# VH-VL binders against q9h9l3: the designs that were tried, part 81

Target 1, 176 residues: q9h9l3
Amino acid sequence: PRKMVAIDCEMVGTGPKGHVSSLARCSIVNYNGDVLYDEYILPPCHIVDYRTRWSGIRKQHMVNATPFKIARGQILKILTGKIVVGHAIHNDFKALQYFHPKSLTRDTSHIPPLNRKADCPENATMSLKHLTKKLLNRDIQVGKSGHSSVEDAQATMELYKLVEVEWEEHLARNPP

## First folded at step 3 (VH-VL)

Design Fm8 (framework fv_fezakinumab)
Fold by ESMFold2-Fast, scan of step 3:
Structure Fm8 (fold): chain C 176 residues (1-176), chain A 126 residues (1-126), chain B 111 residues (1-111)
Amino acid sequence: as target 1 above (176 residues)
Amino acid sequence: QVQLVQSGAEVKKPGASVKVSCKASGYTFTGYYMHWVRQAPGQGLEWVGWINPNSGGTFYAQKFRGRVTMTRDTSISTAYMELSRLRSDDTAVYYCARESYYYYGSGSYYDWFDPWGRGTLVTVSS
Amino acid sequence: QAVLTQPPSVSGAPGQRVTISCTGSSSNIGAGYDVHWYQQLPGTAPKLLIYGNSNRPSGVPDRFSGSKSGTSASLAITGLQAEDEADYYCQSYDSSLSGYVFGGGTQLTVL
C-alpha cells in the first residue's frame, strides 16, 4: 500500500476571545478513503468558542473525548514517515503542535495544477467545498451543523489523486 | 493580556555571541510557533527563523544557518535566539513574534505574525 | 535585498486614497500563498494591519483594505489621516526558500 494518508482536523476556540485554535477532532484516512483514526479530542484549555457552525463540535462531544496529550501521541504515530495530504494543512499541524517535513506534505489549497483543472486562477486559495464540487461533482460541508472531518479528509485525498502523477513529478524536479 | 516581553538592549564586540529572550504570557505558549525577525537601522524586516515551543523543533533562514540557535524553556514560557560570530552588519532590532492562524472549516488563514515583542536592540561595534 | 517588491515611498494629502503594491513571483504570491500587511509607526514594533489577503483584525479601521491578484497584492488606504504616517510591510511565504518573506517596506508620508 502507498505510504500516504489524508488528514482533516476540527478546531475550537480557546484563549483570549476564543482566538486560539485548539484541536477538538481529528480524522485520518488512507489512500483508498478508509478511516484510520477519528476521535473527538479534549483541549487542555477552557473552550471559549465551539465554532459549531464550522467545526461541528458541541459540548456533548467533549464528555468522552480523548485528552489532547494522548490523542496527539496516537495521531503522530500514524503520520510519522508518511506523505500527509490536507487542505490548508498548516493549520492542522499547528493545532497538533507538530512539525511534518515539507517534502512529505501535500496541501490541496496550494497545488496550482488542481486549481487549473478546476478552471480557477492558479494563484487563488480555493475552499475544499468549491474544489470538490467543481472536480468531483460532490457537495460536502452541507447543512448548518458543522463539517465532518471524515468527509473532508476523504474529499481531500480524492482531490489529490486527480493531480498526484503531475504534482509528484513537479516535486521531483522542484524539491521543496 | 497576550504579551511578548523581550530582554534589554545589548552591546557586543565583533566575534561575540548574543542571546535574546522573549517571555510569553496570556496564551498557551506551546500552542503557537514563535518567529524571530530583525530590522537593521533604517532598513526593512528580515525573517530569521522559527521555533515550535512544544517540540523544540526549529527552522532557520539560509542566511543564518550555522550562526543562529533558537531554544525555549516551557517552564517559564520563554523563547531564546542566540546569534554567534557577530559582525557589525548584525546590528539590528531583533523581534520575536507569535505565528497566528484562524481556522473556520470551509477555509482558513495562517502564517501571520501577531503579537510582536517590542524588540531588542543589538549593537555590534568595537 | 527583499524578496517581495514594494515602492520605497508613497505620499498623499489628508482625505485622499493611496495604494501600496507588493510584487512577488511564482514561488510565493504566485503560488497562492496569502499576503499579510503590517504597519510600523516610528520607533515602534510592527503591528498586524491585514491578514489573509483582505481581513482586518479588531481595531483596524475599515479605511484599510487588502487585495491579491496573480503575483501581486495591494494595500489600499482611503480617507488618509496624519496618524497613518508609517512604514508598511507585506509578508508571505516562499516555497523555493521554505521560509517567510517580507517586502522592502513603503514609507507613507501624509503631506
Scores: ipSAE 0.000, ipTM 0.484, lowest interface PAE 12.8, mean pLDDT 86

Design Fm9 (framework fv_fezakinumab)
Fold by ESMFold2-Fast, scan of step 3:
Structure Fm9 (fold): chain C 176 residues (1-176), chain A 126 residues (1-126), chain B 111 residues (1-111)
Amino acid sequence: as target 1 above (176 residues)
Amino acid sequence: QVQLVQSGAEVKKPGASVKVSCKASGYTFTGYYMHWVRQAPGQGLEWVGWINPNSGGTFYAQKFRGRVTMTRDTSISTAYMELSRLRSDDTAVYYCARESRYYWGSGSYYDWFDPWGRGTLVTVSS
Amino acid sequence: QAVLTQPPSVSGAPGQRVTISCTGSSSNIGAGYDVHWYQQLPGTAPKLLIYGNSNRPSGVPDRFSGSKSGTSASLAITGLQAEDEADYYCQSYDSSLSGYVFGGGTQLTVL
């Protein structure tokens, strides 16, 4: 079996009116939830909007942050050749400017059996917070000071483990 | 393109039941929760409940439990709200509204109502 | 009674700034649930104006802005225009009710 990791990224707003999402933190955990990577990342462009409500990122975190180009190299070395689990993971890959093979990607926002277990429409894109509350009885992303990408990555891995056997069997029969 | 079309105005006597329909088009009907919200003349918005069109699962506001029933027919992409034991203070415009979602970063999500149907006026009078 | 508290009315002259407040509690806005705002023109269905505290849908001009702090949220309208005359509603989610809640609505009069 291939190694599996879960990833969650935090983005800040750059570009005109802060409309561009730029990577500003990345957390990667292994199958058991142990942290493999967790760094603040300095975007190459001026930060217009820290989006602190969601990102948890403040100006102080940027002082010792790893420059984007270096952080990207480190992250890609961890992801390459592994099954990567995420929630709405296309946003994370876009921020990383990276294409991960679809056959090795697992997006917990697009796994119909997971939504079914949570009494949600199978084709809907449900939030990580909602799925974690319904299926794991755990509150994440609590309060007004931003989300923890470590907490989100850990919750994402635990959610995937609930459907791993049936979903891997489905993918084996229906290759992407 | 995305549209919610509601049934026409209804006039009912106290004690009767009313069933309002909401026909969805321009999107995958089973992919989004449908909410019902009412507004009495000159009053504010009041949430009634939601239905998951995929499963048929429902959840109703406490005030309406025992009197409201939400259903759907996936073959015609239509949601229904039936309110029984009508009283004069049930006179209101009843809206259906789709629960919209925005993903911003991994795991971020908001649940607001967009689009809305144009509303169905239900008048309860003797 | 509405769960979220809004002033019943607000007024301003063209070109001015007005602010509409939305006050909640620890079970809704104070618990971190987002606030959304709807504009209702006379005789029409509500229309989404602001979602996720401060985001504008396509087609909503940037003179409309939202903010949130603690148990309260605010809608600000700058450069007030006659066509802004409408009812404005805030909306959030309440964990103790396990349901969606609205403010009582604010009627904006453009003088």
Scores: ipSAE 0.000, ipTM 0.493, lowest interface PAE 11.8, mean pLDDT 86

Design N5 (framework fv_nivolumab)
Fold by ESMFold2-Fast, scan of step 3:
Structure N5 (fold): chain C 176 residues (1-176), chain A 120 residues (1-120), chain B 107 residues (1-107)
Amino acid sequence: as target 1 above (176 residues)
Amino acid sequence: QVQLVESGGGVVQPGRSLRLDCKASGFTFSNYGMHWVRQAPGKGLEWVAVIWYDGSYKYYADSVKGRFTISRDNSKNTLFLQMNSLRAEDTAVYYCARDRGYYDSSFDYWGQGTLVTVSS
Amino acid sequence: EIVLTQSPATLSLSPGERATLSCRASQSVSNYLAWYQQKPGQAPRLLIYDASYRATGIPARFSGSGSGTDFTLTISSLEPEDFAVYYCQQYYDWPLTFGQGTKVEIK
């Protein structure tokens, strides 16, 4: 059996008007929710917009942050060969400039049984906050000081565990 | 074209103060972090201080902490270094330098330098 | 702070010869290392950043290599204008630090 981890990344705005998303924090947790990785990450480009309300990133976090190239190498060593769970995980992989095999990727924003348990349309893309409240009765991403990527990764793993048996069975019969 | 021009250097007695200016032109000054780097006569380079693009964060070398203050005025495209309680060891050419990528703190453009001599 | 040690202190060479300059860090700086050239009475000029990338306008005879703690600047064939002092600089961690410099002088 393959190991499973959950990931959540925070991005800051770079490029024209801060419209490009660059990795600035990454959190990875194991199946039980224990933190395996949590670092602030130094983008190679000038930060135009910290997006602090959502990212929780401030200029002070960049002072001793891990440079992008080093952080990427560390993160990929953790992810390689594992089942990786995330919410809208394409955004995280894009920020990491990384391709993870679809057969080992689990995106909690695109799992129909999970939406069904939350009384939501099966094909809708529901937010992590909404699914966590409906299914775990837990409020995450509260306030205006930014999100906790550790909290988000932990919530994502717990959500996946609710449908794991059913979804793994589905994927075995219907490979991606 | 990109230019950085320092001014304000001179001879000053120990314990006195001096302010250095760095006038920037040829780029959007408010988009770049800026640094001061100094070089004592016949010696190597020593990094002194940095200021973020909007002035919200500053960091200093231990040798100058509590004595030097870096600041900027983006409306005037000017970087400043206020030097207080000057010591003989502060004698150096002071360079204004542009951060190539803020977090990639190599310096793609430098000013010509301004000489500060602390003499007793 | 991270200490950078450059060697040799002085290289005495003739035009046309290869120059090899060393920079060693007291701890890993990954590949976040730059090289500068300084001529008498002038400001430093950026040659190499990110250990191996040439800055804009820098001739192909300049190359950088290395990672972690050991870095090298190579000038494949010295031109008269290359006789100068060369500094390495790390930007992996604060405070930013420079090596002591290597002087490349004419033999």
Scores: ipSAE 0.006, ipTM 0.482, lowest interface PAE 14.0, mean pLDDT 88

Design N5a (framework fv_nivolumab)
Fold by ESMFold2-Fast, scan of step 3:
Structure N5a (fold): chain C 176 residues (1-176), chain A 118 residues (1-118), chain B 107 residues (1-107)
Amino acid sequence: as target 1 above (176 residues)
Amino acid sequence: QVQLVESGGGVVQPGRSLRLDCKASGFTFSNYGMHWVRQAPGKGLEWVAVIWYDGSYKYYADSVKGRFTISRDNSKNTLFLQMNSLRAEDTAVYYCAREYLGSYFDYWGQGTLVTVSS
Amino acid sequence: EIVLTQSPATLSLSPGERATLSCRASQSVSNYLAWYQQKPGQAPRLLIYDASYRATGIPARFSGSGSGTDFTLTISSLEPEDFAVYYCQQYYDWPLTFGQGTKVEIK
């Protein structure tokens, strides 16, 4: 079995002026894009700014949301020991208050061959939306109702699969 | 408030074993990864080991791998470091530390001194 | 293993002066860098995380900057209690590593 998953998290604003990013949804998919986890998550602090335009989170989603403490336990149980793929994944791990080993982390915003394939500068951080449109000919994150973390996690896995063989070979020769 | 208290340090002979305990209070211990960091007399900080919130993952510095074992008992809010085959170079103050938003440490214990000498 | 090199090893200054401490990584660590203060006989104390964010309770005179391989800790005006050893730490990859430390001492 594949020991690789893709993750995408949505954050809401907490703290003064809503400047703190707190986890409010997490989606995890397996190698084939099947959903392993998808829950709305209740931050331990009062939500000041739902950031709905980006997060897709609304007050109704918090009613039966899983408390952060419980959700974190569930999520880390899925991620432990696996190769975890994400886009700008440091933001997701920060929201989870979690360090995943870099040797088991694949960040599609920092893979030079992926940018090259998209005709983008190798050292640039390209958005998930741009890479997905360029390489998979799919429009994600459309409209004003916010992103789907499931859709984003699925797109991220598909993007990684385009460069998986060459990137794993690169990492084997040049350990991170 | 958050407190981490180490115990178990002392003087031991080379080749012997010693167990360090770290008792946590003031937070939900079972939701945090925990680390051991050591400091040899007059020297800098050296990371030793990590154990994740549920004990499912552990990782060690190469210098202690195969000799030290990190473990935890969430029901007792206690972190452990079992140190076997001790060497003179293991002489250090050992700190337990709580990871936060990744693996930087927002709270540290006071440290416990381990001296390995004959 | 990512090596962190701090400079200078010792910084001799007087109260009221500005202190600038450097930390250089052998590889990019993005912004996954923290700074700690340690006084004699005490445990380290978190000052800065994610390269530039102050930890709770840390005075505004402490600031961090940088990304990638080059990082700086600045103390805008040294107070008597700021004379201590400072360590940087990366949490970008395993094993976690610390710099060798910079001692800020009274001139």
Scores: ipSAE 0.007, ipTM 0.524, lowest interface PAE 11.1, mean pLDDT 88

Design N5b (framework fv_nivolumab)
Fold by ESMFold2-Fast, scan of step 3:
Structure N5b (fold): chain C 176 residues (1-176), chain A 118 residues (1-118), chain B 107 residues (1-107)
Amino acid sequence: as target 1 above (176 residues)
Amino acid sequence: QVQLVESGGGVVQPGRSLRLDCKASGFTFSNYGMHWVRQAPGKGLEWVAVIWYDGSYKYYADSVKGRFTISRDNSKNTLFLQMNSLRAEDTAVYYCARGDLYSYFDYWGQGTLVTVSS
Amino acid sequence: EIVLTQSPATLSLSPGERATLSCRASQSVSNYLAWYQQKPGQAPRLLIYDASYRATGIPARFSGSGSGTDFTLTISSLEPEDFAVYYCQQYYDWPLTFGQGTKVEIK
């Protein structure tokens, strides 16, 4: 059986007015939820906005953070050849400056059966927090201190497992 | 206060049809999903079908798919189960129960007995 | 479908004793598990939902525990009215499924 991992990245604001999203943390878990990778990552550009409310990232996390080029190489070695699960995963791939094959990508924000299970319209884009609360009865991204990318990656894998058999059969019959 | 009352059960021959009704009272019916659960004499519980609060989503157990149709009339606070092509193995007490699509059941009706016999 | 296996099939006890009922799922259902009590000729009554939360009006002697695949219903000290059949139910995925039941009977 093909190996599967789940990823969640945290981004900070760089560039003019902090409008550019730059990778500042990445967490990867295996099928069982065990952590394979979890590092703070130092962007190559000046951080204008830590977006701490959402990212959970503060200046102290950058002191010993892994430089972007090194972190990217480590992450890509884990992702290559595997089925990668994420939520709104194109944002993570964009921050990584990476192309992952669509045939090996699973985006829990765009899986109609998952929305159906959550009592949501099949074509709506629902937040990870909402789907996790509705389907797993767990509160994630709690409070004002920012998100845990490990928690988010684990929740994302558990959400995918709810529809895995159905969705893999769909993809086999309807290749992307 | 919350009440669910099933009706429409009886003795019916194989291959025939029967409709069950469930009248709700004591809560805002249109805010809740509703389910049908059955129990064969002396046996355990088997989930049959669900309908969401506005009727937009419906799901069925494989054993009844294509033969049973769940529906509701929110203006009458009534849940329905249309049972077609009845088989001996459909013989059971049928309960209506309150719950959303993926849910436990906080209130149950008293049940109505359906006997499929020749 | 997710299969729920309850054990033991029958539990013979006296009033005042502790009852421990098991429910095992064929795959993880997280905490999406409920317990019901059913007496002869009556509809099931909800006891526990989300694995461990007691439903309204249910006495404190009933408690639920577990997550994933292994769940337990405990009755700390049996009262005469507690002798009944108990069912677990998962609502993690369709079809919704019940265990086969555990009968708690007077020794």
Scores: ipSAE 0.000, ipTM 0.453, lowest interface PAE 19.8, mean pLDDT 88

Design N5c (framework fv_nivolumab)
Fold by ESMFold2-Fast, scan of step 3:
Structure N5c (fold): chain C 176 residues (1-176), chain A 118 residues (1-118), chain B 107 residues (1-107)
Amino acid sequence: as target 1 above (176 residues)
Amino acid sequence: QVQLVESGGGVVQPGRSLRLDCKASGFTFSNYGMHWVRQAPGKGLEWVAVIWYDGSYKYYADSVKGRFTISRDNSKNTLFLQMNSLRAEDTAVYYCARDVYKSGFDYWGQGTLVTVSS
Amino acid sequence: EIVLTQSPATLSLSPGERATLSCRASQSVSNYLAWYQQKPGQAPRLLIYDASYRATGIPARFSGSGSGTDFTLTISSLEPEDFAVYYCQQYYDWPLTFGQGTKVEIK
């Protein structure tokens, strides 16, 4: 009965040789896949490696990007008290420097029934691209210009909806 | 208001050690990377070291690498610079500076003088 | 390391005049360049970042331009409080480096 959103973040490389992953874009969608938030975010340190092949982020996206502190406040206001769905979501929360209650977190990379429906080992960690192709017959993260965090968040919500009833019942019987 | 206050400077003999502190207030310290920058008397600015906002990554200028150690305690809003094996050429005013999302140092402390002599 | 060379070393002007300060990098720093103002006995103050963006609270008379290896700081009409030393800084690569400064003094 709690409101549910899906999140996907893009990270760029900061720090020495670009080895630190810093938040540079965040997309949040509601249960129906409508965009609630989608902003480019300026890290609190200089960008060494845009990781454009994966992130889709280029220098021009940073020109008027929302400062990290402001973006973080906006994002946390949306996430607080809601069920948050993501894929390998601990990486997104780490980039946000945020702790979301485990009881309100749904990670589509760690839902055994979802893997089972995709004919994958239940305890394997499968990519969002693979699960989306197998279960939704949809190709995401296509091309060499980087990923769309909106597309990824929408796919993540749709994947969760396939197992929502089964998984919520499981969590009610086996609280995290 | 945002403030950075350095302390720990003084006169020290070559080969000895000194620790500098930088106390931050008026902002969420753990959200920002921090730098040390120094300025020898009558000279220009020289970058010394950086520490990431979570303390996970650090980098040093070659002139101080192996002798200086940057660290931070986010629970105390304090940045540190441990200076070992001090040399006469380390004599300078040492500033701490906040690294912003746009990579400019938007706030600086007023500096603390370190004199390495005799 | 990337060396930044500022010119002229000293610029002698009167209030109301236009100041043009140059910063040249030994290799391309793209637009990862900032400008700072420092007055005697004070800490530096950020003026411009990313080559051309004014920092918060910086008057419109200050502007930055350039990319790659050649950068310029312009003060369109000098005010008495603008007589100071100005430093450029690159953050394209480690270690971070500063130019040696340009002193803007009263003629």
Scores: ipSAE 0.006, ipTM 0.486, lowest interface PAE 12.9, mean pLDDT 87

Design N5d (framework fv_nivolumab)
Fold by ESMFold2-Fast, scan of step 3:
Structure N5d (fold): chain C 176 residues (1-176), chain A 118 residues (1-118), chain B 107 residues (1-107)
Amino acid sequence: as target 1 above (176 residues)
Amino acid sequence: QVQLVESGGGVVQPGRSLRLDCKASGFTFSNYGMHWVRQAPGKGLEWVAVIWYDGSYKYYADSVKGRFTISRDNSKNTLFLQMNSLRAEDTAVYYCARSEIYYGMDVWGQGTLVTVSS
Amino acid sequence: EIVLTQSPATLSLSPGERATLSCRASQSVSNYLAWYQQKPGQAPRLLIYDASYRATGIPARFSGSGSGTDFTLTISSLEPEDFAVYYCQQYYDWPLTFGQGTKVEIK
């Protein structure tokens, strides 16, 4: 079988009034939830807004951060040829300036059976926090000090595992 | 017209220092990462160093780390390479080149020859 | 570091012939591979980036293909100005590395 990883990224605001989302942290975990990669990443553009409430990123984290181009190379080495699981994963790929094959991409924000198990409309886009609470009985992204991308990546992998057999069978019959 | 022009090359004795300049024109210099790439006589290309668009990050090839320093002055559209403790194996044509964050190097200077000889 | 190996070292062909140049990486570089052309006394010129996209101003006879570890540069029909040295370069990981070059020369 093809190897599987889960990813979650944190973004900071760059560009005019901090409206551009730039990668500032990336966490990748394997199928069992072990951390394969977790680094703070220095954006190539000046950081205007750390978005600390959401990202958990502070100026101190940038001191030893890996520059974007180098981090991107390291991350893509891990992702290439693997099934990559994420939640609203197009945002992570956009921040990485990367296009992963759709056949190897699994987005837990768009898996109808997962929403069904959570008593949510099949075509609704539910937050990672909501699905994790409903299906795993765990509170993530707690408080105002920002999210843990490791915690989010681990939760995302566990959510996918709940529907993996059913969804992989669906994709085999209905290739994207 | 987009161009890069190197200067500062010459003949220098082992152990001495030399500074190379690379003057940019025809584009917004501060939007691009900049590289130094060298080519020894009759040999292939060897990447030397990079500097981020704002100067906040620098990376060096192991062969030059601790001896060479890359820097830039965006107000003057100029890239620099300060070469200390020069060795015979540093003899090469030195090119400056620009790149976007994930592109190959699309604009190159004409090169400047550095000969380390005694 | 990632080592790029180009083959053949020298390719002897006549104008109008197809040239096929190989570049193999010691580990996967995904599609983060560029090709350059260098003529005697000149700086390198970017031909292809991201394995298969032609740089601005590069003629359609130049094409790139491949991903992972195996890459090919093809010149569909050699023009006199195409006889030069060609280098591949990866920008997947640091340090950036170039292949040793393939010389395309007149038969």
Scores: ipSAE 0.006, ipTM 0.476, lowest interface PAE 12.9, mean pLDDT 87

Design N5e (framework fv_nivolumab)
Fold by ESMFold2-Fast, scan of step 3:
Structure N5e (fold): chain C 176 residues (1-176), chain A 119 residues (1-119), chain B 107 residues (1-107)
Amino acid sequence: as target 1 above (176 residues)
Amino acid sequence: QVQLVESGGGVVQPGRSLRLDCKASGFTFSNYGMHWVRQAPGKGLEWVAVIWYDGSYKYYADSVKGRFTISRDNSKNTLFLQMNSLRAEDTAVYYCARDTFYEGAFDIWGQGTLVTVSS
Amino acid sequence: EIVLTQSPATLSLSPGERATLSCRASQSVSNYLAWYQQKPGQAPRLLIYDASYRATGIPARFSGSGSGTDFTLTISSLEPEDFAVYYCQQYYDWPLTFGQGTKVEIK
């Protein structure tokens, strides 16, 4: 059963001074890291700031992008009823305008055992790049062309698998 | 080592068709979007068309839309431009160009092939 | 479409002098601007991308600056091989557009 997926979204700036984060790309991978979804998404609002250094998104990616309402429907069909893994995943859910049950959400930025394995303070919010380097000995988000949401989703799933058994046991005893 | 070579240019009558080829070597052609850019004699550069790495997306300048078709064959490392209903104003050197890792800037260019539409 | 205006049309300078070339966009292109060099009978060569990053193999005397609508290409000390036509190009929006070019020629 395909019970668990990992997600990573890229956002662009919309609204006044580009301060609103709007969904512009979403990647979803399964437990083994296979891509289930990877699309550029056209925001319903005018893009003020592409944030390309971080997002990797440029104007040309928007030309054949899936409109937000259609992409959202496709994404929600994949996420509904599954355990969803992400890093700082609240930002992704906010951009999707979606409420995923806490009992089925796993945020690798807030899992104390994962920080312990990385020799980091349990209460610190560590970046995906740092945890991936420390625990998987792999460099992600390399260069200045922006992040790959597929790469980030795959790394996030692999990080979760390092603590999956102990964290699922913890959650069964201490439900969120 | 990394190289693009255009061919297929020549003199052609108005209203006729011509196909340009661009052969890539020294890099993984299927990983890159490709463009055609032209330059009329003594004039500046004008962007013509783009095709994405897998052929899923194509876009054209308004001046050529409906007359020109961009295509690629990744198994042959070759980019094509099919030019129909040619006009005198299509006279130019045609360059194929490789899209950078930063999409929209061109890091590798072919040497160009001259197309002259003569009446 | 986004129009790019280059100035001046021609720069007449001597070797060793500093060249400053301007490119202005009709609307903001953020930092999605490239600079190319073209010599007679040759294909253009990429010099600068993302407004300020030098392409591989480009000498340090070439530098780019600016963002939004106002961009500058600077050649700190002209070498004989630098006398050429220079084009700016935006890749913020479709269609991709080039400036009209600035010719840097020997006095």
Scores: ipSAE 0.007, ipTM 0.484, lowest interface PAE 15.7, mean pLDDT 88

